# Ledger of designs, part 31: VH-VL binders against f9vpa4r286to426

Target 1, 141 residues: f9vpa4r286to426
Amino acid sequence: VIEEIKNAERVIVIGAGTSYHAGLYFSIELNRLGINSLPVIASEYYNVRSKKGDLVFAISQSGETIDVLQGIRMMRNSGAKIISLTNVIESAIARESDYKIYMRAGPEIGVAATKTFTTQLASILFILSVLKKENLKKMEK
Key: E = the ipSAE of ESMFold2; O = the ipSAE of OpenDDE; V2 = 0.75 times the mean of E and O plus 0.25 times the DockQ between their complexes.

## First folded at step 10 (VH-VL; framework fv_zimberelimab)

Design x6 (at its last look DockQ between E and O 0.07; V2 from the best seeds 0.00; counts 0 for: pae E 15.3 > 2, placed apart)
Fold by OpenDDE, look of step 10:
Order: sequence, then structure tokens, then C-alpha cells
Structure x6 (fold): chain C 141 residues (1-141), chain A 123 residues (1-123), chain B 110 residues (1-110)
Amino acid sequence: as target 1 above (141 residues)
Amino acid sequence: QLQLQESGPGLVKPSETLTLTCTVSGGSISSGSYYWVWIRQPPGKGLEWIGSIYYTGDTYYNPSLKSRVTVSVDTSKNQFSLKLNSVAATDTALYYCARGYSYGEYRPWFDYWGQGTLVTVSS
Amino acid sequence: QSALTQPASVSGSPGQSITISCTGTSSDVGGYNYVSWYQQHPGKAPELMIYEVSYRPSGVSDRFSGSKSGNTASLTISGLQAEDEADYYCSSYTSSVTYVFGGGTKLTVL
């Protein structure tokens, strides 16, 4: 996963609702690291033109968000690689991803996505921490 | 072809701990699309939800039983278990294990049920 | 938590339509579209007949239908058959992230 992010020409971070906001944060932090990243609202996936060399990072708590699913299908057909972050293993989005990251937070309670949002951020922060360590290693060489 | 089967002692003494195990076959309990539940039915009475568990170990319990109930999962054995402490005569019931839909949240319906096991609390 | 309110018993003749009511509160039946119905024959485990108020699982007869108005959900069985004689339970999600069942209704086919 880390190597894919590092080697991508562009990282497209796609999500809906609360997941989009988590993705937005991730995209901003990637750009701060010098990694070209574009946040995309899932409902507007058709406005993005992806190509081989792009990496799609899809965030969906349920792993069943239809706009996210349609988005990754379109982008994958253009040659992009897909990494998904979901709370549900073997979900539709997870099954159609090249790399699968699971939050393992347990099912969400109620309508508000508080539990899964915090775990999304935790997962993103972990990924970012690893990326930062890799950058530090480059500086030491 | 999913099947659930309850197992455990049919007789428990008052104040002791009731332990039951549900063995799942024809499917993995490690699926994120589902969660697993215990439900009981006293003889001649209605259904009562006891507790729910996700494959990660995330649990939710009936408030009326929370202080006495522990549900656990063993993914390696494809099983989940129920422990009920300090049992009394009122805990005599048919105990069912069942599968619920998760899909990102605990959906409140159960599609597959075990046949149930009768547990009698008696001295 | 208190059980949802169901009639203790209902009866009908073959070919008729019967309805079983399930009354709760705004914190359960009235608050969510998460009402389910179960059929239980004597000595058998419950079987899911309806979920999310009105949807049928695969294999369930289209004679079974569900609806909801306010705090009351309803199960309707059309074209009543002898095999429909059983106990029926409603269930609902609650605002406290719990599941509550109705008291059950015994359906007799005359």
C-alpha cells in the first residue's frame, strides 16, 4: 500500500459524506508530503478523468456506497489501481479493490458515523506516519 | 447452506454460570457482512435478545442482562459463545444463536437460526 | 425494555386475509423502518418473514406482506393456508441500540 502511494503519479481520494471529509484531510496531508493528490466527492466521480499511473484511495464505511463503487469501477477501467478503506470486509468496494484496508471498528451505531470516522482518521494517520518515516529515510541517505 | 448449532449443558444449578457455544458451518463468522446474536425464549413465552457480537469482538448486550452476560467469538473455530452468570429459574429457556446483517451497521433482523438448545436452571 | 404490543391471537378461514398488528413507540417501531416479522411453528426455530417493514427474504411467499403507520406495524397474510398456523413475532430496533420483540400472536386457521 505504501509503495503504491509513493509511486503513484496521482492519488485520487474518493468518499461520500463523512468519509469524504476524512479523504479531504488525507489528500491535504499527502500534498503536504509532496504527493500529488486530488480529493473527490463520490457523487461527482464522473468529473474525474483517471489514467494508468493513478491510484484511487476509496473510503467507505459500509463498503457499499454506490457512488464510490461506480467511481472506482470507472477509474479502474482506465487503468488506475484501487486501494480501499472500509469497515466491512468482503464488501462490494473491498472485493473490487487491488488492496484492501479494513478499519475493524465493528458495525456503526445509529445514523451518525462517529465511531467509523474516528477509525478512518486513525487509519489515515497511521498511513501518513509510515509515509513520513520513509521520507526521513531518504533524507538520511 | 449456512447452519448454526447450539451446544452446552441442558441443566445448570442456580447461581452457576451458563455456557453455550454456537458452531457455524457453511460460512465464515469472519465475514464483515454479518454479526452474530444470542436470543432466548422461555417455555411458552416470547423472544428476548441477549447480545450481539461482530467477528472483531465488538459486543452489545441487552441492558437487562448486561451485568451477567459475556459473548465471545473464536474465529479459528468458527464459533461464538455465551456466558450467563448467576443464573436463576427465570433463565430457563430455549437459547438460540442466529445471524444478523451488518453491512456497516447492526441491522435488526436475523435470517439464519439454530434449532435452539433448552437450558433448565434447577437445583 | 418493554415488549411491543401484539394481539394474543388471531384467526381466519382458508383463503381469507388476516392482519397482525405490532404497536410500539416513537423510540422503536415509529422511529425507524427496522421492523421485522418472524414465523414460528411449534417446536421449531423462528423464521424471518419480513424485514425493514415490508421486504421479504428469498423463499418467503408473497402472501406475506408488511406495512407501517405511525407506531404500528402490520403483517398481512393473504390467501390463508393451513400451514400458516403458527406464532408470529414482530421485532424492532430501538433508540438505545437494542432489539425488542413483540409478545407474539398465535394464528389459528379455522
Scores: ipSAE 0.034, ipTM 0.673, lowest interface PAE 3.4, mean pLDDT 91
Fold by ESMFold2, look of step 10:
Structure x6 (fold): chain C 141 residues (1-141), chain A 123 residues (1-123), chain B 110 residues (1-110)
Amino acid sequence: as target 1 above (141 residues)
Amino acid sequence: QLQLQESGPGLVKPSETLTLTCTVSGGSISSGSYYWVWIRQPPGKGLEWIGSIYYTGDTYYNPSLKSRVTVSVDTSKNQFSLKLNSVAATDTALYYCARGYSYGEYRPWFDYWGQGTLVTVSS
Amino acid sequence: QSALTQPASVSGSPGQSITISCTGTSSDVGGYNYVSWYQQHPGKAPELMIYEVSYRPSGVSDRFSGSKSGNTASLTISGLQAEDEADYYCSSYTSSVTYVFGGGTKLTVL
């Protein structure tokens, strides 16, 4: 999935509630790396016109967030590819995604709700660290 | 490059305790992404999952062996261990350590395996 | 005894396709998408060939494919080659938070 992010014309990051805030952080850091990115509140998905070449990064712990599901359906219909970050295998959002990332929630991490947000951030930080490492490698060449 | 290597005695007397250690090199056992696994294969027979451990000490065991099995981790040595109590001839097997990888929840598949160590239970 | 049922042996000629079955229950193969397949050559450790029913790790030939229907998972090997002769094991996660293996299938390339 790293190559899809690097090669996308734009990375649209969609989420609801706390997932939107994790997505906002991701989008900001992508832009700092030179990757064109747009954070989207899931309930406002209809305000965003997607096209072929766009990559949608959908964040939903349950994989059943209705606004996220409707958003990725519309954007896929317009030619975008979908990456999902969820915690539930075989959820609706995961099943309708082109690429699937499942959150790495360990048993030592505390209360379930806070664990979910922390896991979202950990997954995002890992992706960002790989992207940053690739940039450093490219600069060395 | 990640490698797993089993070590321990090749011969154990009946009713005694079998102890094996798996040393992990080329990677960290303390990673939150992986589970560390023991699997065995009796001579001429199939594979049997024994148990798994997360680096924090959380364990998962095969119910048929649970009463006799302890799996432990030593993060400072980058190792994890198997202890099997009250062994019998039926515990004679090749013992493998392996890495379990999966997403978010304990449902791993076993992507790296040690070469295996034969343990014989005999007088 | 093994929790998952595999045929004891299968055979095929070079170039043919063969399928190895792995039958469990709704509490394992049927209930979860955590079926894996392992290849084991004589004297060697098992090697992961298929994970999560149908995905191949990097370096595994696309001649290997996996699927499931109901309580039965299948490993299909197309374009059989002599090097495919080995033992094959399926594995599944269970509702009891455990892992079970099939009894193994010896593949003979005629």
Scores: ipSAE 0.000, ipTM 0.506, lowest interface PAE 15.3, mean pLDDT 82
ESMFold2 (binder alone), look of step 10: mean pLDDT 91; pTM 0.934

Design x7 (at its last look DockQ between E and O 0.03; V2 from the best seeds 0.00; counts 0 for: pae E 19.4 > 2, placed apart)
Fold by ESMFold2, look of step 10:
Structure x7 (fold): chain C 141 residues (1-141), chain A 123 residues (1-123), chain B 110 residues (1-110)
Amino acid sequence: as target 1 above (141 residues)
Amino acid sequence: QLQLQESGPGLVKPSETLTLTCTVSGGSISSGSYYWVWIRQPPGKGLEWIGSIYYTGDTYYNPSLKSRVTVSVDTSKNQFSLKLNSVAATDTALYYCARGYSYGEYRPWFDYWGQGTLVTVSS
Amino acid sequence: QSALTQPASVSGSPGQSITISCTGTSSDVGGYNYVSWYQQHPGKAPELMIYEVSNRPSGVSDRFSGSKSGNTASLTISGLQAEDEADYYCSSYTSDITYVFGGGTKLTVL
């Protein structure tokens, strides 16, 4: 997954609600690492022109967020590769993704959804930490 | 140690085509991490980026020169080349080849430079 | 046609600190962290001194530092030495998938 992110012409990060905010953070940090990234509100997916060479990073806890699913379908049809970050194996979004990353939190159970956002951030921070290590190795060589 | 060396004619007539070649030694041109770059400097003036090429043949050009410039790569010879059509006196400059680091589109520093070759455009 | 704006010259005495500015727009210096600085001695090729706004390549003296604020990047040379006398160029990636250099600054060590 790391190589796909590093080699993409652009990383489109798509999500709805709190997942969009996690994706916005991810996109900002990718740009700081020198990886071209565009955060997209899932309901606005039709405003984004995708192409071969784009990588779509789709964030959906349930894996069933309709706007995200429709967005990745459109972008895949335009030649983009899809990575999903979800908490549900074999969800619609996971099934339609080329690569699948599962959040390391159990099903959402509790009084509030703040644990879901924290789990999304933890997954994103881990990906960023691996990208940072790989980037440093390439610069040293 | 990576080294870059420009070669080509030092004198070109107006309206003709300038062709320069950069030979890379001490490293491979076929690297996913690097772009191969042409930059020029008119005598007594500043630097101007001309264009860049990835080893697969993908090119990126200065919009002000794009209509006259072609950059190409020959991985089997570990070389890349510049063609500048329809030259005029204003194209007289030191021409440098350089290596640029490629990590996404946002890493445009040039860490290895050739010595430069002076090209004069005159009658 | 658009170049980053640098002062034409700056000067300083040995041991002093000097700063060279590089002003662009939100489409280049302000929008990206891909500002680089090059030192060029007379008759020689440019040499990379600073990349990614503030990073020094291996072998470059810690007397050289870089920063940016808004649309302006700065190169600071502390403990000025005679060997620092050279031309200095900034460079930035732009929003139209191109690269631009500043006009250059001649540093004179008095």
Scores: ipSAE 0.000, ipTM 0.480, lowest interface PAE 19.4, mean pLDDT 82
Fold by OpenDDE, look of step 10:
Structure x7 (fold): chain C 141 residues (1-141), chain A 123 residues (1-123), chain B 110 residues (1-110)
Amino acid sequence: as target 1 above (141 residues)
Amino acid sequence: QLQLQESGPGLVKPSETLTLTCTVSGGSISSGSYYWVWIRQPPGKGLEWIGSIYYTGDTYYNPSLKSRVTVSVDTSKNQFSLKLNSVAATDTALYYCARGYSYGEYRPWFDYWGQGTLVTVSS
Amino acid sequence: QSALTQPASVSGSPGQSITISCTGTSSDVGGYNYVSWYQQHPGKAPELMIYEVSNRPSGVSDRFSGSKSGNTASLTISGLQAEDEADYYCSSYTSDITYVFGGGTKLTVL
């Protein structure tokens, strides 16, 4: 996963609702690291033109968000690689991803997505920490 | 062809702990699309939800039983278990394990059920 | 823990349609579309007949249908057959993440 992010020409971060906001944060932090990243609202996936060399990072708690699923399908057909972050093992989005990251937080409770957002951020922060560590290693060489 | 099978002692003494295990076959419990449930039915009476568990170990219990109930999962054995402490005669029931739908949240219907196992609390 | 309210018993003749009601509160049936129905024959485990108010699982006869109005969900069985004689339970979800069942309804086919 880390190597894919590092080697991608562009990282397209796609999500809906709360997941989009988590993705937005991730995209901003990637750009701060010098990694070209574009946040995409899932409902507007058709406005993005992806190509081989792109990496799609799909965030969906349920792994069943239809717009996210349609988006990754379109982008995959263009040659993009897909990494998914979901809370549901073997969800539709997970099954159609090249790399699968699971939050392992259990199902969301109620309508408010507090647990979902928190676990998404935790996962994203972990990924970012690894990326930053890798960058530091390069600087030491 | 998912199958659930309850196992455990059919007789428990008052004040002791009831322990049951549900063995799942024909599918993995390590799926985020589902959760696993214990339900009981006293003889001649209705259904009562006991507790639910996700493959990660996330649990929810019936408030009336919460202080006495522990549900656990063993993904390596494709099993989940129920422990009920300090049993009394009122805990005599058919105990069922079942599969529930999650799809990102707990949804209150159960599509696959075990055949149930009768547990009698008696001295 | 509040239980859903069902009639204790209903009866009908073969070929007729019968309806079983399930009444809850705004914290369960009234607030969600998560009502499910189960059929239980004597000595057997419950079988899911309806989920999410009106959806039928694969293999369930189309004679079984579900609906909801306000705080009351209903199971309708059309073209009643002898094999339909069983206990029926409704189930729902409460705001405090509790699963609740109705008291059950015994259906007799005359």
Scores: ipSAE 0.029, ipTM 0.681, lowest interface PAE 3.0, mean pLDDT 91
ESMFold2 (binder alone), look of step 10: mean pLDDT 90; pTM 0.927

Design x8 (at its last look DockQ between E and O 0.04; V2 from the best seeds 0.00; counts 0 for: pae E 12.4 > 2, placed apart)
Fold by ESMFold2, look of step 10:
Order: sequence, then C-alpha cells, then structure tokens
Structure x8 (fold): chain C 141 residues (1-141), chain A 123 residues (1-123), chain B 110 residues (1-110)
Amino acid sequence: as target 1 above (141 residues)
Amino acid sequence: QLQLQESGPGLVKPSETLTLTCTVSGGSISSGSYYWVWIRQPPGKGLEWIGSIYYTGDTYYNPSLKSRVTVSVDTSKNQFSLKLNSVAATDTALYYCARGYSYGEYRPWFDYWGQGTLVTVSS
Amino acid sequence: QSALTQPASVSGSPGQSITISCTGTSSDVGGSNYVSWYQQHPGKAPELMIYEVSNRPSGVSDRFSGSKSGNTASLTISGLQAEDEADYYCSSYTSSVTYVFGGGTKLTVL
C-alpha cells in the first residue's frame, strides 16, 4: 500500500461527513510530503475526472457509504486504483478496492470526540508516519 | 413529522407475487441521508430483514430471500416497493417498512418504522 | 435464521436491574460498533432504544444502557418497571449492507 501511494501521479481522497474531514487532513499532509493529493466530498464525485495513474483513497467506517461506493466505481472504471480504509471486513467498498486497510481502534478517548473520527485519524497518522520514515530513508541514502 | 405507511393486499395466493408499497410523508425519499428498508415478522415470531434500497436504486437483500425479492423506488411518488415472488405459507407475516440513517456513513439501525401490514398467504 | 443469540426470556421484579445478552461473531457484533436494541410491545412496531452499542435516542429513559465486550453486547434495564415488559431484539450490521436480528428476548416483570 505504501508503494502505491508513493508512486501515484495523484492521490484522490474521498469520504463523506466525518470521513471527509479526516480525508482532508490526510490530503493536506500528503501534499506537505510532496505527494499530489485532492480531497473530494463523496456526493460530488462526478465533478472529478480520474485517469490511469490516479490512486483513490476511500474512507468509510462502515464500508457501505453509498456516495463513496459510487465514486470509487466511477474512478476505477476510468483506470484508477482503489485503496479503502474501512472498519468492516468484506464490506462493499472493501470488496471493490484493490487494496484494503482495516481500522484498528485504540483505547477510547474520554473526551467529546467521536470514536469513529479518532480511529480514522489514528489510522491516517500511522500511514503518514510510515511515509515520512520511508521518505527520510531515501534522502539519507 | 416523518411517517411511513405500508399498503398492499392483505391476502395473496400461494405461488403468486406479493407486492407492497411504502409511502413516505414528511421527508424526501431522494435524500442522500437515508436508505429504505423492508422487514417482516411472522405471527408470534421474530424480526427478519428483507432488503434495503438507496435513492440511487442500489439494493441489498437478505441472502435467504435474494432469489425471490425485488425492492424498487419511485421518487416521483415518494414511495418504495417490495415484490416477493412465489409466496408460500411461510411468507405470512406483518410487513414493515422502515428508514435507516446513512448520512456520512452507513448506520445499521432503523429510526422510523411503519405500523406494519399483515399479509396472509392462503388458498 | 438469526445470527445473533439472545436468551428466549428474562424476568425480574420491579426496581431490580436486568441484563439481556446478544452474542454474535467477529464479523458482526465483535467487528463493529453498530449494535442496536429495539423494544416491541404487543401489537406495536419496534422502537429503537439503543444505537451504536450504547447511545440512547432522544426520549429513551436513562434506565436503559448498552455495552459490549468481545462478541457479546448487553442491554441493561435498571429500576425495572411494569411498562418495560416487552420483547427486546438486538441487531447488528454484517458485511455488504446486510443486517441481522437476534431471536428476541421476552422480558417479564414479576
């Protein structure tokens, strides 16, 4: 999965609701790392033209968010590869993705934040940390 | 006030097709925030999920019924419908329509239910 | 055809607490936080009592609480009242937008 992110011409990050906000953060951090990224509100997927070389990072806790599912179907049909970040094994979004990342919830935080957002963010931070580590190793070599 | 109301025949003969319609009032069926559901309950027994439909026309069915069931939506009438083919006595049940909440993420709970309509399969 | 196991019946005296269990698998109860509980009085449609394991909809008494551990979810009713006598169903998401109910539990208030 890390290699696909690193080699993509563009990483399209698609999500709805709180997943969109987690995706927006991910997209911003990818751009800071020099990885071209575009955050997309799932209900507006038809406004985005995808192509071969694009990588779609789909965020859906249930793996059944209909606007996300429709978006990845369109983008896959245009040649993009799909990575999914979901919390449900064998969900529709996971089944239709080329690569699958399943969220692992950490200890529940005792603050007002939703459990869904914190697990999405933790998963995104882990992916970002691996990307940062790999990038630093290349520069050192 | 969102309301769901089931309508259709109360009696259907074996081997025929059961057709039920749910009329939604106080809200739009075309909303991307919700999905629409059929659930049944045989007399004196528990609940069984039949199938769900989104405003896009995408459907999901209980695997045990998938070969016989079709769910459809008519956005111009603010309705969704159930067709169950080749009915038998075991299809006698109260049939409920319900709303599921889908805004942002699929959430597998049903917050509004119709009152149910009894369908009897008898010759 | 229920994938979720509930006891067939539970009873308690007024003022006591009771707990109804709902046991599934790692692919439903254990695999997500989408466990719900419904109360059904005779002749009525089911009503949502608990969603997302432990949340109460507006208007549901704080005597109702939910939790889960591993593959088992629980509904606890404290301060049992005669009006709590009903059938209770748990439910969970299973993959591919499928949804399963437990077999139901009849609660009797003695």
Scores: ipSAE 0.000, ipTM 0.555, lowest interface PAE 12.4, mean pLDDT 81
Fold by OpenDDE, look of step 10:
Structure x8 (fold): chain C 141 residues (1-141), chain A 123 residues (1-123), chain B 110 residues (1-110)
Amino acid sequence: as target 1 above (141 residues)
Amino acid sequence: QLQLQESGPGLVKPSETLTLTCTVSGGSISSGSYYWVWIRQPPGKGLEWIGSIYYTGDTYYNPSLKSRVTVSVDTSKNQFSLKLNSVAATDTALYYCARGYSYGEYRPWFDYWGQGTLVTVSS
Amino acid sequence: QSALTQPASVSGSPGQSITISCTGTSSDVGGSNYVSWYQQHPGKAPELMIYEVSNRPSGVSDRFSGSKSGNTASLTISGLQAEDEADYYCSSYTSSVTYVFGGGTKLTVL
């Protein structure tokens, strides 16, 4: 996963609702690291033109968000690689991803997705910490 | 072809702990699409939800029983268990284990049920 | 937790259509579309008949249908048959992050 992010020409972070906001944060932090990243609202996936060399990072709590699923299908058909971050294993989005990350937060109970959003951020922060560590190693050489 | 089977003692003394195990066959409890529940039914009465558990160990309990209930999962054995402390006569019931739909949230319907096991609380 | 309100009993003749009501509040039945119905024959475990107000699981007869209006959900059984005689329970999600069941309805086929 880390190597894919590092080697991607562009990282397209796609999500809906609360997941989009988590993705937005991730995209901003990636750009701060010098990694070209574009946040995409899932409902507007058709406005993005992806190509081989692009990496799609799909965030969906349920793993069943239709706009996210349609987005990754379109982008995959253009040659992009797919990494998914979902809360449900073997979900539709997870099954159609090249790399699968599960946040293992357990299902939500209420309408508000506070638990899964927090876990999304935790997962993103972990990925970012690894990326930053890799950059530091390069600086030491 | 999923099957759930409750097992445990049919008789428990007052103030003791009731322990039941649900064995799942024909499917894995480690599926993220489902969660697992305990439901009980006193003789001649209605259904009462006891608690829910996800394969990761995430649990939720009926508020009326929360202080006395512990639900656990053993993915290696494809089982999940119920412990109810300090039992009283009012805890006499048919105890069912069942499967619920998760799909991102604990959805409140259960499609597969065990046959139930009667637990009687008596001195 | 207060149970959802169901009639204690309903009856109908073979071939008739009957409806069982399930009344809750805006915090449960009226608050979401997560209403389910179960059929329970004597000495048997409950069987899921309807989920999400009106959806039927695979294998459930199309004689069973569900609806909801306001704080009241309804189970309708058309073309009543002798085998339909059973107890029926409704269930709903609550705003308190719990599951609540109705008190149950005994259906008698005359």
Scores: ipSAE 0.032, ipTM 0.682, lowest interface PAE 3.3, mean pLDDT 92
ESMFold2 (binder alone), look of step 10: mean pLDDT 89; pTM 0.913

## First folded at step 11 (VH-VL; framework fv_zimberelimab)

Design y1 (at its last look DockQ between E and O 0.05; V2 from the best seeds 0.00; counts 0 for: pae E 10.7 > 2, placed apart)
Fold by OpenDDE, look of step 11:
Structure y1 (fold): chain C 141 residues (1-141), chain A 123 residues (1-123), chain B 110 residues (1-110)
Amino acid sequence: as target 1 above (141 residues)
Amino acid sequence: QLQLQESGPGLVKPSETLTLTCTVSGGSISSSSYYWVWIRQPPGKGLEWIGSIYRTGDTYYNPSLKSRVTVSVDTSKNQFSLKLNSVAATDTALYYCARGYSYGEYRPWFDYWGQGTLVTVSS
Amino acid sequence: QSALTQPASVSGSPGQSITISCTGTSSDVGGYNYVSWYQQHPGKAPELMIYEVSNRPSGVSDRFSGSKSGNTASLTISGLQAEDEADYYCSSYTRSVTYVFGGGTKLTVL
């Protein structure tokens, strides 16, 4: 996953609702690291034109978000690689991803996605921490 | 001023491979802001997109031609090329090369065009 | 593959305004505002006249304008002139990063 992020020409972070906000944060932090990243609201996936070399990071708690699923399918068809962050194992989005990350937040009960948002951020922060470490290593060389 | 010029044989026999080259001048083919396109037009007919190539070699092809088409780029020569295998009479057309906008993602318009080169498929 | 439908021909007198329609027939046609128009005179390469539905490249006459409503994009040519006689093609983008052209419209200036 880390190598894919590092080698991508662009990281498209796609999500809906709360997941989009988590993705927005992720995208901002990636750009701060010098990694070209674009946050995408899932409902507007059709406005993004992906290409080979792009990496799609899809965030969906349920893994069944229709717009996210349609988005990654479109982007995959363009040759992009797909990494998903979901809470549900073997969800539709997970099954259609090249790499699968599971939040392991347990079932989200309620309209407010508090648990999953927190776990999304935790996962993102972990990824970022690894990327930062690698970036530091490059600076030391 | 950006200029595109198509070159290649004007006559190809059926079942052979059509090879065309587009030479770009007045601009770099390696720019991240643009991608490069082949389009053809059979005599008296409309325009048909063949394929696109980004500076990195990323390619997209018309689904109807995908199995026979290869687009490549040579940054050292500031050129990109088209290969079309197993040509038939229906591949007779005026072939254009053109420039498209990228700007982080592909944009669906072409602002600069070559003058086109006629390729006739005949025995 | 995706198809864009244009009228085969349109005509108008000098000074009139004419409109050419371009209708998407496929759900795979992507891009809310990704419609372009090209003008092609006989024996010449196409020229980009409109991009992103309504934007004109530098050097294109302001007599040319574009709009979109629903699944139909339109090219409007006002103050029709003899030199406007040409073929016009619309183009759009699919969700699979492919390009499609309309069948073309022959504009005759009477």
Scores: ipSAE 0.007, ipTM 0.608, lowest interface PAE 9.5, mean pLDDT 90
Fold by ESMFold2, look of step 11:
Structure y1 (fold): chain C 141 residues (1-141), chain A 123 residues (1-123), chain B 110 residues (1-110)
Amino acid sequence: as target 1 above (141 residues)
Amino acid sequence: QLQLQESGPGLVKPSETLTLTCTVSGGSISSSSYYWVWIRQPPGKGLEWIGSIYRTGDTYYNPSLKSRVTVSVDTSKNQFSLKLNSVAATDTALYYCARGYSYGEYRPWFDYWGQGTLVTVSS
Amino acid sequence: QSALTQPASVSGSPGQSITISCTGTSSDVGGYNYVSWYQQHPGKAPELMIYEVSNRPSGVSDRFSGSKSGNTASLTISGLQAEDEADYYCSSYTRSVTYVFGGGTKLTVL
């Protein structure tokens, strides 16, 4: 999915609550890498005009966040492709995405919401590290 | 301050349709943070989730009841409703409405419950 | 697999610690960290005691704790008191935005 991110006209990152904050960080870092990105609060998806060439990165640990699901449906109907970052195979969001990234389910000890955010952030940092490695290879050439 | 109150008939005849309404006060049914839930408990038995509805009108049902159940929301009245078709004696239960927390990620726990209303199915 | 399995009853003496089990499958308890526990006193509505496997809502005593291993979740009550005598239900998220309860466990304080 790295190639899809690099070639998208715009990467729209959609999430709700803590997933929105993880997505905001991802979007900021994508823009720093020169990849056009727009973070979206899932409940406000209808304020975003999407088009063919957009790539939607949907963040939902459960894969069932309804505002995210409705947002990706609207954006796919407008021609965007969907990447999902979820922790659940066969979730609604995963089933309706073109590309699927699964977070590793770890032991859930303590405050699950905080643990979920950390896991989302780790997945995002890994994706960013691969993108940064690609930029370093280009500079070395 | 948030309160949920069930209302509807206490007695329903077999084969008829049970309709219950939950009135929400001290909070908004249009909130993106919550979904709204029906749960029942037959006398002397355990809890059974019936179905849930989100502010968008999207519904989710217990597969064992799906063919007979409809949940709806009326945001103008701050209410949501349960319709259960073709009731039988086995549908006699306490019926609860509840609030499910959904902020940030869908999370299936119910933090506020109504007091319940007993519905008896009898001829 | 639809219902979660709980023992029908458990008992303990005041001051004792007891544990109530809730066994499901990889499609519910094992597959998600969305197990919750409810306490129900006679004639009253259920009350949320534990959410997301191990978290306590504000106002719930720290004598109540939750955990999960594999497909089995557990509620532990330490320092058992007479007021803990009630029915306890576990619940879990499943696929397709559905939700299941356990059969319930009657806790008797001897």
Scores: ipSAE 0.005, ipTM 0.602, lowest interface PAE 10.7, mean pLDDT 83
ESMFold2 (binder alone), look of step 11: mean pLDDT 90; pTM 0.929

